# Designs tried in a protein design chat: VHH binders against Uncharacterized protein C6orf62 (C6orf62). Part 1

All scores and structures are predictions.

Target 1, 229 residues: Uncharacterized protein C6orf62 (C6orf62), of Homo sapiens (Human) (q9gzu0)
Amino acid sequence: MGDPNSRKKQALNRLRAQLRKKKESLADQFDFKMYIAFVFKEKKKKSALFEVSEVIPVMTNNYEENILKGVRDSSYSLESSLELLQKDVVQLHAPRYQSMRRDVIGCTQEMDFILWPRNDIEKIVCLLFSRWKESDEPFRPVQAKFEFHHGDYEKQFLHVLSRKDKTGIVVNNPNQSVFLFIDRQHLQTPKNKATIFKLCSICLYLPQEQLTHWAVGTIEDHLRPYMPE
Unless a header shows other numbers, all headers, positions and changes below count from the first letter of the chain; antibody chains are not in Kabat numbers.
ipSAE, averaged over its two directions, is called F for ESMFold2-Fast, E for ESMFold2 and O for OpenDDE. V2 adds 0.75 times the mean of E and O to 0.25 times the DockQ between the complexes of E and O.
Where letters were taken out, [cut] stands.
Atom coordinates printed by the task and the answers are left out, and those that the model quotes come from them; centres of patches stay.

## First folded at step 1 (VHH)

Design b09
Fold by OpenDDE, look of step 6:
Structure b09 (fold): chain B 229 residues (1-229), chain A 124 residues (1-124)
Amino acid sequence: as target 1 above (229 residues)
Amino acid sequence: QVQLQESGGGLVQAGGSLRLSCAASGYTFSSYYMGWYRQAPGKEREFVATITSGGSTYYADSVKGRFTISRDNAKNTVYLQMNSLKPEDTAVYYCARGGDTAMYLPWEDYFDYWGQGTQVTVSS
């Protein structure tokens, strides 16, 4: 008889197989919460913390048509989409997020200030929490690291800058756990043409098998380092 | 106070090389983009090159393959190696610090501090 962990894994695999037959995603069995922290380079400066309004789970295999539609609509590249379709990964989309500050009204997309990219920001940290649907259990932190460092953006930035395509820009961290969707806007000034890059949305990639991998602690415990004193 | 001081300009023959330096002070140098602009007589200031805080580089098409921007964070200095210089490269070259928001390229308004400039003259 396999170790308890092995049994659980097998049970999960069975469930997954059943859901697949029903064209349902294992991710659909979970509720998600997500927070986004913009960590500043200055250690004395507290992070800008945002709560995602709605986390949208997308199972790549179940949404192939949607992904391809996105390619057709020039939302993302065909190459990246094909790579994604080959992976057994759950996508957790964060299209809208709000400041945890009470004095900030509205979604970040509606805000007049740019959060990314900024030279004073060291990294983006995404905190993902989940629980089984219809469970009275508290949300638990997903045991995965979702960080996007400014340096990693810089490495990709010039490459995307050279692109002449009108498609949205997608950049990812080295471990391909965080994808940033960036809009490119061209502004004509009296003197020069300027290109503005603005973070529009974030997507986390999580292997499906990790959906049940939780760390210890509460939401508050994990947010504490990023919360204002 | 943020200060930028360019050096290394001068007179050079076509096909020659120059290395410009810009010494920065008054801020955390390693945290900011640096850039070079130039202004020829009777022309508007134009973008030459930029280097990110992480060391990634971007060049104007007119200088690609000839110019190299680099930085030494330990010395708080950004460099512009200019090779295969042409008469059309004659200009005052300005060092600039990138702003806190890395969103504007290539727009001089992105840069929030400028040096006094150094004259580069390329003779035929």
Scores: ipSAE 0.015, ipTM 0.328, lowest interface PAE 7.4, mean pLDDT 81
Fold by OpenDDE, look of step 2:
Structure b09 (fold): chain B 229 residues (1-229), chain A 124 residues (1-124)
Amino acid sequence: as target 1 above (229 residues)
Amino acid sequence: QVQLQESGGGLVQAGGSLRLSCAASGYTFSSYYMGWYRQAPGKEREFVATITSGGSTYYADSVKGRFTISRDNAKNTVYLQMNSLKPEDTAVYYCARGGDTAMYLPWEDYFDYWGQGTQVTVSS
């Protein structure tokens, strides 16, 4: 039996091979809509709601290196990653998002969202809707919960903070359903150095079998809790 | 009114341990970051440790592995457990409250309220 390092290497190679085989997905038969809500700790403060410009089902794992890096950096376990692949998971990438604020002229602008350092966010919520392609039916909510609590991504940020790596950072929620792609920026003063983490994109992981599992209600019904007054 | 009061400082021999406490009042304690700073004679105030509202911690390199910051939200208190103390740790230690938005953490200007400080002296 090879040393632990050899076993890890072999496992990573198997993971890579599996990712390469996932070129086609049932997701190609669906249209998707996605919304991102940043829920604040203060209940009186309305959530920051964003609409994803385009949801891209990932046929080829274009983010393989980032995911593998996360494994290598112990952001999440290799075993969990392998388990995820065994579930025939669809990756839904959200590369751009725009504000849903109605009170702001030009609310269609794409915005970067600072995730850290800040203390006012409770969680990130992603709402996913879909319909069959070429259907006249309305979008239906996908019956899956996509939440990423502040405490869960903050601890990962602090872990990465001590590292000098300049590459993109990927963090994930405990159940590996939400992946955040993070841009790390450094601010320097004569006395101090600070780091800021900005959200660049989001990727949702959904088991393929759940693509046809819809909840009841309209997009509006599901957005209502997050909508500005 | 926001108030922070440090306690637990004193004289300790090198290699010894000390536990500082900071009692907070006048605001929702659990909603804010807390931090510890220290200022040695003739030196600038420097960051020691911070703990987020969620309980995540960050330390200065100089104290990493020796100091532990923790909080008890029920008691509105933040703690600094200091182990393996060195003469270089001699300073006035200050408790501080972080803002709602932790911009420029661990910069001291992020913190909006400070205690009066407690003296820690480590003898050789």
Scores: ipSAE 0.017, ipTM 0.382, lowest interface PAE 5.4, mean pLDDT 80
Fold by OpenDDE, look of step 8:
Structure b09 (fold): chain B 229 residues (1-229), chain A 124 residues (1-124)
Amino acid sequence: as target 1 above (229 residues)
Amino acid sequence: QVQLQESGGGLVQAGGSLRLSCAASGYTFSSYYMGWYRQAPGKEREFVATITSGGSTYYADSVKGRFTISRDNAKNTVYLQMNSLKPEDTAVYYCARGGDTAMYLPWEDYFDYWGQGTQVTVSS
């Protein structure tokens, strides 16, 4: 008989297997909270912190044909798609977010965030918290790192900039844990036409086994580094 | 065979309310996401709302705060409560079953079965 950790892992695997048979995700057994921080290069500039309105969990089983269709349509990369198909992961979708800065008029509204053209952002950080459904326990931080550095998504933007495709743009960080869904817009000025990339939504990729891996601390503890003084 | 049947559509005045129902059969209802789409004349089909197997919901910005999606697993039915209806809400509303995988929500390709639709007309 394995050590207690092994037993827990086995129990979780059994649960996952049962849920798969029902075409349900383990993630559906959790409540989630998510925050998005835009960290600026300028150290004196406070991060822009947003709260996700709703987190939508989606599982990946065998959806190969539709995924490959999306690849053919250049909606997302083949590499990321293949990796997704090979992994037992849950997608955590963050379709909308709103500013947590209540001291600023208008910050209570859901906002799209312009990611380009601008060079003042160092990285995007997503903080994920969860708890079992029907639990009175506090939300706990999921022990996973979700960061997307400016250099990594900018190079992808520049690559897509020359393309005239009207399809949605998806970019991902190198470790394929953060996917940004981008809206490309053309702004016409009297003098020039400019292209901008707006962040529409975020999707986090997490192995299902990690849904029960929590770090220590409260939501407030983990948000503190990104909160205004 | 998977079947989806919408009902509850009709003519309503602006500011009024309607409740749409979609009866599902031929599969394990509780295991799947459900969603609502709509298509206005001369326009593309657009996302309205979705509800996961776990009960999480997401809405299009255009209907947020006015529409509510819910499900009754015992009745194999998904509902769309539409309040404060506007003329721009006029469309054929379609019920859809979610697949077992999605790369992007509210991507239409996530849904694999559709109903025949029910007409909703909102007069000025």
Scores: ipSAE 0.000, ipTM 0.230, lowest interface PAE 12.5, mean pLDDT 81
Fold by ESMFold2, look of step 6:
Structure b09 (fold): chain B 229 residues (1-229), chain A 124 residues (1-124)
Amino acid sequence: as target 1 above (229 residues)
Amino acid sequence: QVQLQESGGGLVQAGGSLRLSCAASGYTFSSYYMGWYRQAPGKEREFVATITSGGSTYYADSVKGRFTISRDNAKNTVYLQMNSLKPEDTAVYYCARGGDTAMYLPWEDYFDYWGQGTQVTVSS
């Protein structure tokens, strides 16, 4: 009974019972910080790092539809998707984010990040931090891995190029924890016409209980591998 | 003058394998996407596979797991390894060059130069 893991689980279960009584989600009890790093294939090139301005947790009636759409529009396992549907899953939306690059002053639009047809990006990494609301405690890194490798999203983009009716698309990584919301655009000049895919926003999917599974270290410690300096 | 020349087609028994080659000239091969399309008698030309300038690959569902696209930038050549062939794979196979990164169009206009084609016939 004095087992720390057992006491933590008992406390979480009591909190969940109270939230059910109040009709609130566990995610509503946390503050979040999220960072997005675009890791380049060239080893000497520092990542392009972005800070999310506001992380929006959503529990919606249609979150199962989002997971099932990911299965239909990708080559990922149905078994893994069914396991996600059995849990209390939180969508953590990152609708707006801006560059942390110190050498860029105010002239770059937030939604101009082109993901395709470029080939210099290795992967997208999302770094998620949480703390209890109304606390002065520091943010702690959530113990979860949010990565989306270039090859995985490029293959999905090439698949949807054959579908003339797509104006906006959603793609997900293999373990279905990162969802990219993509705008298909056509660049036109007097000589040229090209299709590009721009990143609009990112959504992270994870079980609500994972919000209290924290790793060691500070935000700075976890950002250091991706910092431009 | 951009030139694409396919080779390696022919007649093969069901379950067999063929390797198609496409020799490219007249442009900087390593900077362009390359792809394969096929056209069966009385059908529209359909996508088979593409390989990006960086080496990433994509396949039509009908050939996934059986076909492999690859490129050799030193030889200016793209390949299509075709395994576990079926009679429905019978078609003329075309090598195609995609535009460079700045000039991609809707999928049907994505590839701007095409080879003459090579016949692949799979018999039961």
Scores: ipSAE 0.000, ipTM 0.177, lowest interface PAE 15.4, mean pLDDT 74
Fold by ESMFold2, look of step 8:
Structure b09 (fold): chain B 229 residues (1-229), chain A 124 residues (1-124)
Amino acid sequence: as target 1 above (229 residues)
Amino acid sequence: QVQLQESGGGLVQAGGSLRLSCAASGYTFSSYYMGWYRQAPGKEREFVATITSGGSTYYADSVKGRFTISRDNAKNTVYLQMNSLKPEDTAVYYCARGGDTAMYLPWEDYFDYWGQGTQVTVSS
């Protein structure tokens, strides 16, 4: 008659599958690639383009805390925050990225991009690509726009400075799709010290339904506007 | 050493105008962001306006459309034109230095030097 140990093992495997399925989100079914372009105001100046080393998708584990923090810190309104809580969103974390310049090929460096003080950047553009995890098809651009204009994050930096806040800072663009994690840092010279805001990491917020909506074109097609002529 | 000297404050009736000036010395003025803050008695300093080294401006919502910040790099001076003044605008106004696009003369905070302030009083 059937082996009791075999039935128990099958029951345990079903429980393991259920537990994994409960924790699996739609985002976990995709591979991602992301690029970050810093677009300069000067028309002829080439963008600074970076490739993200690892894109880490997370479903709503810490999203509520980021919204609540933003409301407490006055980085975005309560009404906008409530709208975000009603949407299924995916957090796409980009903790590390490297320059695509040829003279640094093969190096993964900590992000070290100063956003303030400076006035030569027009906007930050994040380019997000995805494919199904089990596919060897090419990555396709996700049909969403991830832009953070200089004026929008500068406004938030100026408000933070007036409070003498010394902790890490999170700021978001107006449509709340791009979140910048900012480190306040002091540059020291033998004579003087300065305060700067340095970009540590980026998180993209994407409605879960957008994961299966792709724009036309290849990675190359979408990177070309940010490459040198 | 860096010095900031505000002037142009005073007493004005509601609906009136004032122009504040801030004369700066001791640094390369054209390379720095400049700003105005204000502080009413018993309150924290609050942001009013800033102007970048490139001339871009940003304002607090409470003053937008009424106040205009500008700079004259030849005179090392920042101005705040204040129109349609309200009693709620009564405060000590401070000029502040921040931001260096040259990354040359760093200090610990965005606004690392402040003037002594000039009093603005708006009566009903």
Scores: ipSAE 0.000, ipTM 0.189, lowest interface PAE 12.8, mean pLDDT 72

Design b09
Fold by ESMFold2, look of step 2:
Structure b09 (fold): chain B 229 residues (1-229), chain A 124 residues (1-124)
Amino acid sequence: as target 1 above (229 residues)
Amino acid sequence: QVQLQESGGGLVQAGGSLRLSCAASGYTFSSYYMGWYRQAPGKEREFVATITSGGSTYYADSVKGRFTISRDNAKNTVYLQMNSLKPEDTAVYYCARGGDTAMYLPWEDYFDYWGQGTQVTVSS
């Protein structure tokens, strides 16, 4: 057993995790489908499209408890407290994804995707669909855009590249709606050793209200711009 | 539902080695980042190592070169191989799953599920 302070901190961490797990959220009421498209700058080149195997929703903090504590302790004004309710954010974690070309020879394996050094990608687009759990309704596209343009993540990679002893990084787009989990690896080439940045997983951040704002169309309609010929 | 059970702790002489195991259940293990943390008497809990779902590893400076984190997705188990142990490595070691909604940095992120901990004692 640990000392009393260690035991208290451990117990508090366990309680926080259990309370977050027990809290029902709007996200818990939905099924999700998510796709990741790597859009190329060359118009003739079709996007590389991936399907997320399991979308894992997690709600950011217990907003009700935090707001009540803040108002009670005079840490937040009522106006700031109302703004925090509007920032009730759900995280949609996509730790595993696979190429949608599974039935094509050479496309049946999970692929790490190299984001740098390369200059042919315009942006990463995530397509999110939802439906109420236990309904027989088809999935509908969430009316939100999740895009991470090449220039925005390349700047962050170049900054990290100038630092020593850092092999993994997390970067986000300017609107903080898409988070990329990146692995820095070293690759032996015929000429010398090169550094690359590979995408490991993606997390989407969105307000819970976006889960019920649906656009028109089917999954197929929305995937078609990114599909191979 | 989610359960993390550490094992392999104990008493070992300085310079020795120990391998910790963390058996996971109740979730899709291969899709999550996993980590090890430790807490010495009178100190805050500190980061030791993490391994991504893709297999990339990261270590605290104090253990780099001596400890190795690994995972076996077929057995739903994370390991921490600890070599060249020092008395200052004495602590309760916790296995943790990534998923804290507040942060997603594997190096200093807080994890949302924790094991009960296993005691490692390194005698001089």
Scores: ipSAE 0.000, ipTM 0.100, lowest interface PAE 18.3, mean pLDDT 70

